# Designs tried in a protein design chat: miniprotein binders against q96jn8r1131to1294. Part 13

Target 1, 164 residues: q96jn8r1131to1294
Amino acid sequence: TLEFLENHGKNILLSNGNRTATRVASYNQGIVVINQPLVPQLLVQVRIDFLNRQWTSSLVLGVITCAPERLNFPASACALKRAAWLLRGRGVFHNGLKICEKFGPNLDTCPEGTILGLRLDSSGGLHLHVNGVDQGVAVPDVPQPCHALVDLYGQCEQVTIVNP

## First folded at step 3 (miniprotein)

Design kC13
Fold by ESMFold2-Fast, scan of step 3:
Structure kC13 (fold): chain B 164 residues (1-164), chain A 98 residues (1-98)
Amino acid sequence: as target 1 above (164 residues)
Amino acid sequence: SPEFEEAMRRAEEFIKRFEEALKEGNPETAEKYLREALEQLKIAVEIAKELGDPELLERVVELLLRLAWLAYEHGFYEIAEEALKLAIEIEEEAQRLE
């Protein structure tokens, strides 16, 4: 079964059998990682449960290729110095640098109830799914193994893992 | 800190002037106001660091990210990158203070 790892950002509280992550303070320190490597065919999905409109930016999704159990998480996923590919707003980022201007919907505007998914295709392309709709390849040739990451940044204070 | 609040207020005022300049069809003036907003946020960062207050740093990061994505939406990519890099640096500093 899919769960969030117990190694997470300091402001995260896990509940619901480690399938719900809540950021209990501030706007940052909200990184969570899925407990299994993202392998082709596996669709990892999270539902946005609660948005706090006090903040401007919202959640970040992506993958990291380092071992998450040993990782000392920074305050924000965009500050990761390890190999990371992230979707934030409408941009695609690699280790903090924007590599694509406009991909998929604006993640800063997705409402509560939105289901966001990450999936690798057979060629190692990373796909974003929004409410069941494949947005296409955000990142080609992601190195393996990799792990799905969600940063409960800014507005997004709670997500829950949901089955496809 | 009155100095911190003034820097934050000026940053928000320059962001508003940026939006107004865009509406007037003057992207050169808009860019200047966006850069002035970023400079005010840099002043706010230094004040927050001197005060050692992670809550003030968090407020600066929130406005920097708003500025970065506003810049991105309107095609001011250099300013967007600069604001995002600064936000990452400040997040690391805020973590150090906690």
Scores: ipSAE 0.000, ipTM 0.161, lowest interface PAE 15.5, mean pLDDT 83

Design kC14
Fold by ESMFold2-Fast, scan of step 3:
Structure kC14 (fold): chain B 164 residues (1-164), chain A 98 residues (1-98)
Amino acid sequence: as target 1 above (164 residues)
Amino acid sequence: SPEFEEAMRRAEEFIKRFEEALKEGNPETAEKYLREALEQLKIAVEIAKELGDPELLYRVVELLWRLAFLAYEHGFDEIAFEALKLAWEIEEEADRLE
């Protein structure tokens, strides 16, 4: 069963058997990581439960290739300068460097109820799924093992892991 | 140098405004103030270099590191990297003047 790790950003509260993450303060310090490595063909999905529209940006999701169990998380996932591939807005970022200007829908505008998914294909390509629809390969050749990460940044104050 | 002290004072004031903007929930305004702080530190660097005083350059380096760590902590990565790069360059310059 998929759960969020107990190691998370300091503004996060886990509930619902560690399947729901809520950011209880500010706009940052909201990083959570899935408890199992993202293996090929595993589709990890989260639903956006609550948006606070006083903020301008929204959630970031992606993968990290470092061990997450004891990682000291920065205030924002985009501050990760090592071992990170992230999707934010319409951009794709590797270790803080934008590697694609426009991929998939704008994550800053996804409404409550949107289901976002991450999956590796057999060639190590990282796919984004939006409401069950494969957006294509955001990042080729992601090293394994890697772990799915969600940053409840800005507008996004709550997400829940959902099964297929 | 009064000009150097004024640039340093302005940088400190912009850092304070950055923190206040974050507390008020305004990250876009916070980023603006952080960039203004960095620009004041660049002015302070040029004044210190003109004076040839390594102690003044070390003071700027210390505040650049503080700004960079604050920027990085709050996800302003581009500003953090720019401040870090400048700090490294200025520390080398100060060491040569010693």
Scores: ipSAE 0.000, ipTM 0.126, lowest interface PAE 17.4, mean pLDDT 84

Design kC2
Fold by ESMFold2-Fast, scan of step 3:
Structure kC2 (fold): chain B 164 residues (1-164), chain A 98 residues (1-98)
Amino acid sequence: as target 1 above (164 residues)
Amino acid sequence: SPEFEEAMRRAEEFIKRFEEALKEGNPETAEKYLREALEQLKIAVEIAKELGDPELLERVVELLLRLAWLAYEHGFDEIAEEALKLAIEILEEADRLE
């Protein structure tokens, strides 16, 4: 079953059988990673449970290609650089640089209850799903193996893994 | 140039305020200070261009790169990109002046 790894950002508390991640302090140190590689056609979904509107930015979703079990997570996902392909706001980022300006909805404005999904297609394209709707290919040719990552940054203080 | 030194001083002050706001757990205030720092660096680059001094442009680039890295480390990606783009434009301008 899909769970968040026990190795996570220091401000994270896992509950609900490691299927719920809560950021209990500050606005950062909130990176969590799914416990198994994102293989083609596997849809990993999280629901936004709690938003704290004192912060400007919100959660980041994406994939990393380094082994997450031993990773010393930085304060934010953007610092993962070449190992990470990230969706933040309306942008797609790799190595800290914006590789696409407008993709999908603005993640900084998604309300509580939104279900966000990540899936690889058979060609290695990374897809974002929003409330069951495929937004298309955000990143082509993602290196494998890769792992789904959620950064509970800023506004987003809690997410829960949900089944299809 | 007193105007150049003042813009640089204000940019450095805003970067310090950015770091302090982050440590206090207020990224919204931190973002405002980071944007203010970037605006001061835009002022500094225009002054340096008018003076035609490559050394002043280099000083602005150094602080822009520091600002961009701090922004990336803390997830202010759009500010980081804007700072990096400005640094690249200034380096092109410095080459022209040499």
Scores: ipSAE 0.005, ipTM 0.189, lowest interface PAE 12.2, mean pLDDT 85

Design kC3
Fold by ESMFold2-Fast, scan of step 3:
Formats: structure tokens, sequence, C-alpha cells
Structure kC3 (fold): chain B 164 residues (1-164), chain A 98 residues (1-98)
């Protein structure tokens, strides 16, 4: 079954059989990674459980192509300077550079209860799913293996892995 | 632009003073210098925007991200968040210019 890895940002507490991640302090140090590579047709989904609107920005979703089990995570996924493809707000980012300006809904405004999904198609295209609806290809030709990542940044203090 | 280079130079100088204040055990003074550095970078942003020069905007983004990481490392969370937010907004502006 899908779980979050025990290696995570220092402000994260895992519960519910490592399927729920809670950021227990501050606004950062909230990166979690799924326990197995994102392979074609696997749909990884998380539900937004709790938002703290004290903060302006919210969660980031994406993939990394390095092995996450012993990775020293930075305070924010946006600071990753290695092979990372990230969705933040309405933008798509690669290695800290914005590669697409407007894709899908604004992640900074998704309400509690929203289910966000990541999936690779057969051509290596990374898709975002929102409440069961495929938003299209955010990133073409993602190198494999890659690993699904969620950064519980800012507003988003809790997410739970959910089945399709 | 001489005004842009001066703002960038002042930002770098304030970052050095921030590090010195931390070494001397004065976090209140350190925060003041870090905030002054951010203010100089805000000035540099406005100059770069007026000139419409993407290369100058890229230079400001680089230093803003470095400032944000330093602020984060030393627990100045408000300054770190403000610097990160500004850097990403500038990247969005640069993309629109292309």
Amino acid sequence: as target 1 above (164 residues)
Amino acid sequence: SPEFEEAMRRAEEFIKRFEEALKEGNPETAEKYLREALEQLKIAVEIAKELGDPELLDRVVYLLLRLAELAEEHGFEEIAEEAFKLAWEILEEALRLE
C-alpha cells in the first residue's frame, strides 16, 4: 500500500499507518515523499485535511528523480536545486525555474477536502488530477524512476493519502 | 545602471553585517541588517523592472533566494517568506516579458 516515507521534513508527524502527514510547527520543513516510485498508471492521491490561512502560499506537489530514502530535504521544495518538477500556485517549476505560467487550478486556493493526484502516462507525461478530473500534462517526458512529493508548505498543515 | 549596481552592492554589504551580528551574539541587530538587505533588493527590483532587463531581474532573484535561505537557516521566518514570495513573483514577471 502507499505510505509516506519515514524520511521527511523535520516538522512532519506521520500517523494513520504513515498515510497522514501533519506539519506540527511553523510554515515549512514539511516535505513528504511516497514510499515507492511513481510508475506509469499509478495514481497517487492526497486529500487536503487542514488549512491555516495565517499563511499566503499553500502546498506544492511534484516529483523528484533522486532516491528519497536518505535525502536531506531543504526547508521548502522550492529550494530544491536538483532534478525536481514542482507544481506551486498556478505554475510549473523545474530546478527552481518557472517552465509554465498557468496550469490547472491555483493550488494556493484549493479548499479543505480537495483531492489532488499525480500520475504518469505511458509516454512519461506527468498529469495532475483534481477531485478525480485529469487536468492534462503538466510536465512532458519526466525521467524515471521518479518519486511523488508533497510539500506541506504555508497554509496546508495536513494531508492524507486516499485511494482512487 | 549605476543605481541598480549600488542597490545590489548595499544588499550584499547588509548581508555581511547580518552575519557579523550573528557571530557577535546579537540577533536583534542581525534581523535589522537582514531586513535592510531585503529593502535594497526591493529597490533593485523596481529599477530592473523600469529598465525592462531580464538579466538584472535574474540577478536580483539569485540574491533574494540566497537571502531567503540565510533567513530560514537562522530562524527569521517572516523575512524568509517575504524574500521567497518576492523571488517567485519576479520570475513570473520575467516569463511574461518573454
Scores: ipSAE 0.005, ipTM 0.199, lowest interface PAE 10.7, mean pLDDT 83

Design kC4
Fold by ESMFold2-Fast, scan of step 3:
Structure kC4 (fold): chain B 164 residues (1-164), chain A 98 residues (1-98)
Amino acid sequence: as target 1 above (164 residues)
Amino acid sequence: SPEFEEAMRRAEEFIKRFEEALKEGNPETAEKYLREALEQLKIAVEIAKELGDPELLDRVVELLLRLAYLAEEHGFEEIAEEAFKLALEILEEALRLE
């Protein structure tokens, strides 16, 4: 069963059997990680439950290739210095460097109810799924093992893991 | 804030020009553009502080870290060190506000 790890950003409260993550303060300190490695055939999906329009940016999602159980998370995913591939806005980022200008929809404008998914293909390509639709390969050749990460940044104050 | 968005856009433009100058084999011009990018980010920090908007500070930190890693990768150690120090100061201040 998929769950968020107990190790998370300090503003996160887990509920619903660790399948719902709520950011209870501020706009940052909202990183959560899925409890199982992202392996081929596994589609990890989260639903955007609540957006606070006080903030301008929204959630970030991606993968990290370091062990997450005892990691000291930074205030936001953009500050991850190593082994991180992130989708933010319309960009794809590797360790803070933009490696693709426009990929998929703008994550800063996805409404409540949107279901976002991450999946590895058989060649190690990382795919983004939006409401069940595969957007293509965002990152080729992701090193393994890797772990799905969601940063409840800015507008996005709650997400829930969703089964197909 | 239009002023904040302008400073951020200028910083991003100077980073692009830095990369172009390196590809053209002109490290002296590249260093100049990188320094200009850092100065724009210092302006953005002050505007964000004036507006009291911690989300804007996070945006500055993100671009500062990108600039710092680019500087380090290409041997501009002094610029990298200055950018890392500024980013750390902003992150530590933001942590205390939470």
Scores: ipSAE 0.000, ipTM 0.218, lowest interface PAE 14.0, mean pLDDT 85

Design kC5
Fold by ESMFold2-Fast, scan of step 3:
Structure kC5 (fold): chain B 164 residues (1-164), chain A 98 residues (1-98)
Amino acid sequence: as target 1 above (164 residues)
Amino acid sequence: SPEFEEAMRRAEEFIKRFEEALKEGNPETAEKYLREALEQLKIAVEIAKELGDPELLRRVVELLIRLALLAFEHGFYEIALEAVKLALEIRKEAERLE
């Protein structure tokens, strides 16, 4: 079963059998990673459970290609300088550089209850799913193995893994 | 806060890149740099809110207004509106902290 790894950002508390991640302080230090590689056809989904409007930006999600079990996570996913492809706000980022200006909905404005999904297609394309709707290929040719990452940044203080 | 100053510096740098892209006749690249500047300002806002410092929030509002005016002047209305809305929200937070 899909779970968040015990190695996570220092402000994270895992509950619900490691299927719910809560950021208990500040706006950062909220990176979590799924416990097994994102293999083709596996759809990993998280639901936004709680948004705190005191913060401005929100959830980031994507993949990393380094081993996550002992990784020393930075304060935010956007600070990852290698092996990371991230969806943040309206953009797609590779190792901190924006590679696509506008992809899918603005993640800073997704409401509570939104279900966000990541899936690899057979050609290594990374897809974003929003409430069950495939947004298309955000990143082509993602190296494998890779691991799904969620950064509970800013407004997004809680997510839960759902029906992956 | 060094992190706050770095975010502000990056925002200023992206605004300069925006102006350079416009001079080169590349509005698509210019829009990209405006959005990157806005993202750095959002980072600065988070840091300022964490520190509870209304003066840092006011500095972000000033740069957001400059960004919005530049965006509006050059026809990037969506970005201008986003920047104005963010500036209004930050202004409310700064007033609360006082």
Scores: ipSAE 0.005, ipTM 0.376, lowest interface PAE 10.4, mean pLDDT 87

Design kC6
Fold by ESMFold2-Fast, scan of step 3:
Structure kC6 (fold): chain B 164 residues (1-164), chain A 98 residues (1-98)
Amino acid sequence: as target 1 above (164 residues)
Amino acid sequence: SPEFEEAMRRAEEFIKRFEEALKEGNPETAEKYLREALEQLKIAVEIAKELGDPELLRRVVELLFRLALLAFEHGFYEIAWEAVKLALEIEKEAERLE
């Protein structure tokens, strides 16, 4: 079954059989990673459970290509540099560069209850799904193996893995 | 006081670094700079108290409120409230010295 890895950012507490991640302090140190590689056609979905309006930015979704089991996670996913392709706000980012503008909805404004999904197509394209709707290819030719990550950054304090 | 002016200058430099770190998308670095700015202002307060000069204390209060507003704007609420509480304490001290 899909679970968050027990290796995670230091402000994370896992519960609900490692299917719920809660950031218990501050606004950062909230990276979690799914327990198996994102293989083609596997749809990994998380629901936004709780937003703390004290903060202005919200969660980041993406993939990493380094092995996550022993990774010392930085304070935010953006610091992963070349190892990460990230969806943040309206943009797609890799290695500190915005590689796509105005992709999908603004992640900083998605309300509680929103279900966000990541999926690779058969050609290695990374897709974002929002409430079951495929937004298209955010990143072509993702290096493999890769692992789905969620950065519970800013407003987003809690997410739960949900099945389709 | 050269030491007071240096502490104030360093606080303003750290506030500038805070804004630059935010533009670069690095809020962890921004938080560190904001905290360092606050520490420089605490040093400036102690120097101003030793000198017994209420005008120097008021200068620190003005910069603390500016720091607090920037912190509120960017979601650093804990640092913002710490700066506000310090500013209010210093304002009372400045009035006492008059």
Scores: ipSAE 0.000, ipTM 0.095, lowest interface PAE 21.8, mean pLDDT 86

Design kC7
Fold by OpenDDE base, second read of step 4:
Structure kC7 (fold): chain B 164 residues (1-164), chain A 98 residues (1-98)
Amino acid sequence: as target 1 above (164 residues)
Amino acid sequence: SPEFEEAMRRAEEFIKRFEEALKEGNPETAEKYLREALEQLKIAVEIAKELGDPELLLRVVELLYRLADLAWEHGFDEIAYEALKLAFEIEEEAMRLE
């Protein structure tokens, strides 16, 4: 069963069998990691449950290749400097550096109810799915094992893991 | 040193932009500006070290502490810690040069 790990950002409260993450304070300290590593053809999805329009940025989605159980999470995914491939806004980032300017939809403008998915293809390419639609390969060759990461940042205050 | 003063000026400017970004509700941009400020302060440190001037180092230390305080206040713990760590190191260096 897919669920968020107990090791998470300090502003996160888990519920619903650890399938729902809620950021209960401020705009940051909201990183969560999904327990099971991504394997080829497994689609991992989260639904944006609640947005707080007080802020302008929104969630960050991606993968990490380090051991998530012992990771000391920074205040935001923006500060991850190793073993991280992230989707933020329309950009793709590797270890904090932008490697792609425009990819897929702007995550900062996804409304509540949007379902975002990550999937590895047979070649190790990381795909983004939006409401079930494959947006293409965001990262062509992701090291494995890797874990899906969600940063409940800015507007995004709650997400829930959903099944395809 | 004009180069040192420019680095310090840029750091101050980024701190201003940080505060403006927070007011606009853009924490991502705010964090970016904090990091930029810290980078400028690191540049200032290197210049001060090259000059062997403990007074310049202490000026950087002061601004690092300010940056750390701002970072703590707004939940940028990693940046705050990095700034403090650097401040401690530079302060010790300044004492060795006196």
Scores: ipSAE 0.049, ipTM 0.462, lowest interface PAE 3.0, mean pLDDT 91
Fold by ESMFold2-Fast, scan of step 3:
Structure kC7 (fold): chain B 164 residues (1-164), chain A 98 residues (1-98)
Amino acid sequence: as target 1 above (164 residues)
Amino acid sequence: SPEFEEAMRRAEEFIKRFEEALKEGNPETAEKYLREALEQLKIAVEIAKELGDPELLLRVVELLYRLADLAWEHGFDEIAYEALKLAFEIEEEAMRLE
């Protein structure tokens, strides 16, 4: 059963059997990680439940290749300078370096109810899915094991894990 | 930058005066010092932007968080929110500079 790890950013409250993450304060300290490795063909999906439109940027999602159970998370996922591949806005980032300028839709404009998914293909390519539509390979050849990460940053104050 | 360090020093001094005013039972004076600290941090932000240094911007964010926490602890919610909004804008700018 997919759920969020109990190790998370300090502004997160988990509920719904650790399947819903709510950021209860500020605009950051909202990183959550899925409880098991992202293995090929596993589709991990979260639904955007609540957006606070007083902030201009929104959630970040991606993968980390370090063990997350005891990781001391930074204030935002973009501060991860090691072992991280992130999708933010329309960009793809590896350890803070932008490696792709325009990929998929702009994550800062996804409305409430949007379902965002991460999946590895059989060759290790990381795919983003938006409302069931595969956007293609954002990152080729992701090292394993890796773990799906969501940063409830800015506008995005609540997400819930949903089954495919 | 000496100019940046001076703005940061002034902000920290105003935060100290804020805490002293609260100990003396003077919330109106405390609010004034908190607002002056925030104005010094806004000056530091503009200097850091001119220098194009994301690490300087993130130093301002750290102090804004401290200011926001102090403001909320003592019921200055509007100033806390303003500090938090500024911290958000600065983190966005720092990420753009990287």
Scores: ipSAE 0.242, ipTM 0.614, lowest interface PAE 3.7, mean pLDDT 89

Design kC8
Fold by ESMFold2-Fast, scan of step 3:
Formats: C-alpha cells, structure tokens, sequence
Structure kC8 (fold): chain B 164 residues (1-164), chain A 98 residues (1-98)
C-alpha cells in the first residue's frame, strides 16, 4: 500500500498508518516521500488537510531520483538540486533553476481539500493532476527509478494520501 | 542586531508598497519596490552572515520565498528567479551553521 516513508524531514509526524503527514514545527524540515517508486501510470495523490496562513509559500511536490530510505533530508526540497524535479508556486524547478513558467494552478493558493496527484506517462513525462484533472506534462523524460515527494513547506502543515 | 531588524522591516515595508502600487495600477513602480525589497534582504543576509546566526539567515530565506512567490504571481519572473536563487544559497549556508 501507498504510505509515507519512515525516513522524513525532522519536523514531520506520521499518523493514520503513515498515510498522513503533519509538520509540527516552524515552516520547513517537512519533506516526505512515498514508499514505492513512481512507476508509469501509478497515480499518487495527496489531499491538503491544513493550511497555516501565517506563512507565505506553500507545499512543493515532485520527484526525486536518489534512494530516499536513508537520505538526510535538507530543510527544503529545493536544496536537493539535481536529484529533484519540483513543482512550486506556478513554476517547475530542477537543480535550482526554473525550467518552466506558469504550469498548472498556483500551488501557494490551493485551498484546504485540494487533491494533488503525480503520475508518469509511458514516455517518462511527469504529470500533475489537480482535483482529478490532468494538467499535462510538467517535466519530460524523468529518470527512473524515481519517487514521489511532498515538501510540507510554509502554509501546508498537513497532507493525507488518498486513493485515486 | 538592530541593523538586521531594520533591514527586515524595510524589506517588509517595500513589499507592502509593491502591493499598493499594483492595486493602483502602477506596475513599473511595483517592480521598483520589489527590487528595493530584494536589496534590503541582501543587506540582511550580509548582517546575518557576519553574526553567524542560522536563525537570522532562515528568517531572510522565508521572506525571500514570500517575495519570490509574489513576484511570480504578478509576472515579475526575473526578480522571482533572483530571489529564489539567493534563498537556495542561504538555506544551504544556514544548514551548514546548524
């Protein structure tokens, strides 16, 4: 079954059978990773459960291509650099660079209850799904194996894995 | 540090002026205020580095992310990109100090 890995950012508390991640302190140290590789056509979805509007930016989601089980996670996903392809705000980022303008909705403004999904197509294209709607290819040719990542940064203090 | 707090206060004030200028329909003035906010944050970075305090660096990182997201939302992509690059560099430095 899909769960968050026990290895996670230090401010994370897992509950609900490791299907809910809560950031219990500050605004960072909130990276979680799905326990199974993101294989083509697998749709991984999380629901935004709680937003703290004292902070500015919100969750980041994407994929990492390094082994996550023993990784010493940085304070934010953006510091993972070449190992990560990330969706943040309206941008797509890799290795500290913005590689795509205005893709999908602004993740910093998605309300509580929003369901965000990640899926690889058969050509290795990474897709974002928002409330069940495929937004298209955010990143082409993602190296495999890769793992779905959520960074509970800033406003987003809780997410839960939901079935497709 | 009084100098650090003043730089942070000025940055926040310029962000407020940016939003006011946009509301008034003045994007050129808004861009000027975003750039001035970024310059204040660069000053705050230098002060925080001199003090060697990772907590102060992380406060600057949070405000840089706020500035970047506001910039992206309103189409000031160049300023947003500059702010994010700086934020990534400072966050790495802060982690090294912790």
Amino acid sequence: as target 1 above (164 residues)
Amino acid sequence: SPEFEEAMRRAEEFIKRFEEALKEGNPETAEKYLREALEQLKIAVEIAKELGDPELLLRVVELLYRLAMLAYEHGFDEIAEEALKLAFEIEEEAMRLE
Scores: ipSAE 0.005, ipTM 0.240, lowest interface PAE 11.2, mean pLDDT 85

Design kC9
Fold by ESMFold2-Fast, scan of step 3:
Structure kC9 (fold): chain B 164 residues (1-164), chain A 98 residues (1-98)
Amino acid sequence: as target 1 above (164 residues)
Amino acid sequence: SPEFEEAMRRAEEFIKRFEEALKEGNPETAEKYLREALEQLKIAVEIAKELGDPELLFRVVLLLERLAELAYEHGFPEIAEEAYKLALEIWREALRLE
């Protein structure tokens, strides 16, 4: 069973057997990482449980290629540079740069109850799934091993891992 | 140059307001202040270039690098990228000046 690692951003509280992550303060310091590497065909899914509309931007999803168990997480996933491929808003980011202008839905507007998924295909392409629908390849040829990451940024204050 | 010192002072003030807006839980206002700081540094760059003083250019480079790091740290990668690119260009200009 998939769980969030106990190494996480400072504002995170884990519950529900480490399958629910809640950001308990501010708008940042909310990075969580899945406890198993994202291997090809594994679908990792999280449900948006709670949105606080005091903030304008929302969660970031992606993968990191560095070992997460003892990583000192920055305040925001966007500060992770070479080791991270991130989906934020409608953009795809790597090394602090936007590498794709518009991919999938705008993550800043996904409502509570939305299920977001990450999956690697057999060729190492990173896919985003939204409510069970494959959005296509966001990033080709992701280096292995990699780990699925969620940044509970801004509006998104709670997510829960959902099994397919 | 009074104009250069004023642009630098405004940039530092906007960075301070950026940090305060983040502490108050207002990232939208924080982003606005970060962009205002970058615009003041662009003004400082033009003044320093006109004066041809490498010391002033180096001062702008250091504050641009600081702004870029703050922007990356707090999730504003586009602002960070713009600041880093400008810092590189100004660093090259400063080196050209003797």
Scores: ipSAE 0.005, ipTM 0.184, lowest interface PAE 13.3, mean pLDDT 85

Design kD1
Fold by ESMFold2-Fast, scan of step 3:
Structure kD1 (fold): chain B 164 residues (1-164), chain A 98 residues (1-98)
Amino acid sequence: as target 1 above (164 residues)
Amino acid sequence: SPEFEEAMRLAEWFIKLFEDALKEGNPEEAELYLRFALELLKEAVEIAKELGDPELLKRVVELLRRLAELAYEHGFYEIAKEALKLAIEIEKEAQRLE
């Protein structure tokens, strides 16, 4: 079964059999990674459980191609300068550089209850799913193996892995 | 049940974080931690019911009552009421199973 890895940002607490991640302090240090590589056809989904409107930005999600088990996570996923493809707000970022100005809905405005999914297609294209709807290819030709990452940044203080 | 023990341990951890947040002057964070503890105790209730074990239900009741008392003492009345109402309901259920 899909779980969050025990290696995570220092402000994260895992519960519910490592399927729920809660950021217990501040607005950062909230990176979690799924325990299995994102292989083609695997749909990884998380539900936004709690938003704290004290902060302005919200969660970031995407993939990393480095091994996550012993990775020293930075304070924010956007500080990852290598091996990272991330969706933040409306942008797509590769190693900290914005490579697409507007893709999908604004992640900073997704309400509690939103289900966000990541899936890799057979050609290595990374897809974002929002409430079951495929938004299309955000990043083509993602190197493999890669691992799904969620950064409980800013407003997003809790997510839970959801099975179809 | 490992799942039950984990839920209980995490609930106790969030109650500790609640107390620490209050000492540091962060009532907004304190309320958040109380709500997380309550949700974990609700999960522990469901696990105990699935197992049909009245002793596990009694353990959840004990922690729910502690959470309610702490919440009430510090002015989180809605959380205190919810936790106490649940504690009373689950205590009756545990007694029926005995």
Scores: ipSAE 0.000, ipTM 0.062, lowest interface PAE 24.4, mean pLDDT 85

Design kD10
Fold by ESMFold2-Fast, scan of step 3:
Structure kD10 (fold): chain B 164 residues (1-164), chain A 98 residues (1-98)
Amino acid sequence: as target 1 above (164 residues)
Amino acid sequence: SPEFEEAMRMAEFFIKYFEEALKEGNPEEAELYLRLALEFLKYAVELAKELGDPELLKRVVELLRRLAELAYEHGFYEIAKEALKLAIEIEKEAQRLE
């Protein structure tokens, strides 16, 4: 069973058997990581539960290749200085640098109830799924082991892990 | 130092993303990018100090002053003040190393 790790950003509170993450303060310090490595064919899905319209930007999701259990998380996932591939807004980012201008839907405009998924294909390509629809390969040949990460940034104050 | 050049490059890219976010009408996003640029410049300061090279510190000061000017022009006064304060502090450090 997939759960969020107990090691998380300072503003996160885990509930529902560590399957729901809530950001309880501010707009940042909201990084959570899935408790198992993202291996080929595993689909990790989260549902957006609550959006605070006070903020303009929203959640970031992606993968990191460093060990997450004792990682000292930065205020935002985009500040990770190595080993991160992130989807934010319409962009794809690697270690803070934008490597693709427009991929999939704008994550800043996904409404409450949207289900976002991450999956590796057999060639190590990272796929984004939106409400069950595969958006294609965002990042080719992701190094392994890697770990699925969600940054409850800005508008996104709550997500829940959803089974396929 | 490859690490120093990477930190400087990261700061430059976040300044670029700041300007893009403003064009898209996202001031919250713009503020985040300015803060990320400042964090990479703080990291570059530590690397330059470790290397003991006043020319590297001067490069960081130049980019900190540019970040402060951009932040001030667009109403991010607290970030502008923080960046300027750091620039002044590091400029003094560079003079001591010469």
Scores: ipSAE 0.000, ipTM 0.129, lowest interface PAE 18.6, mean pLDDT 83

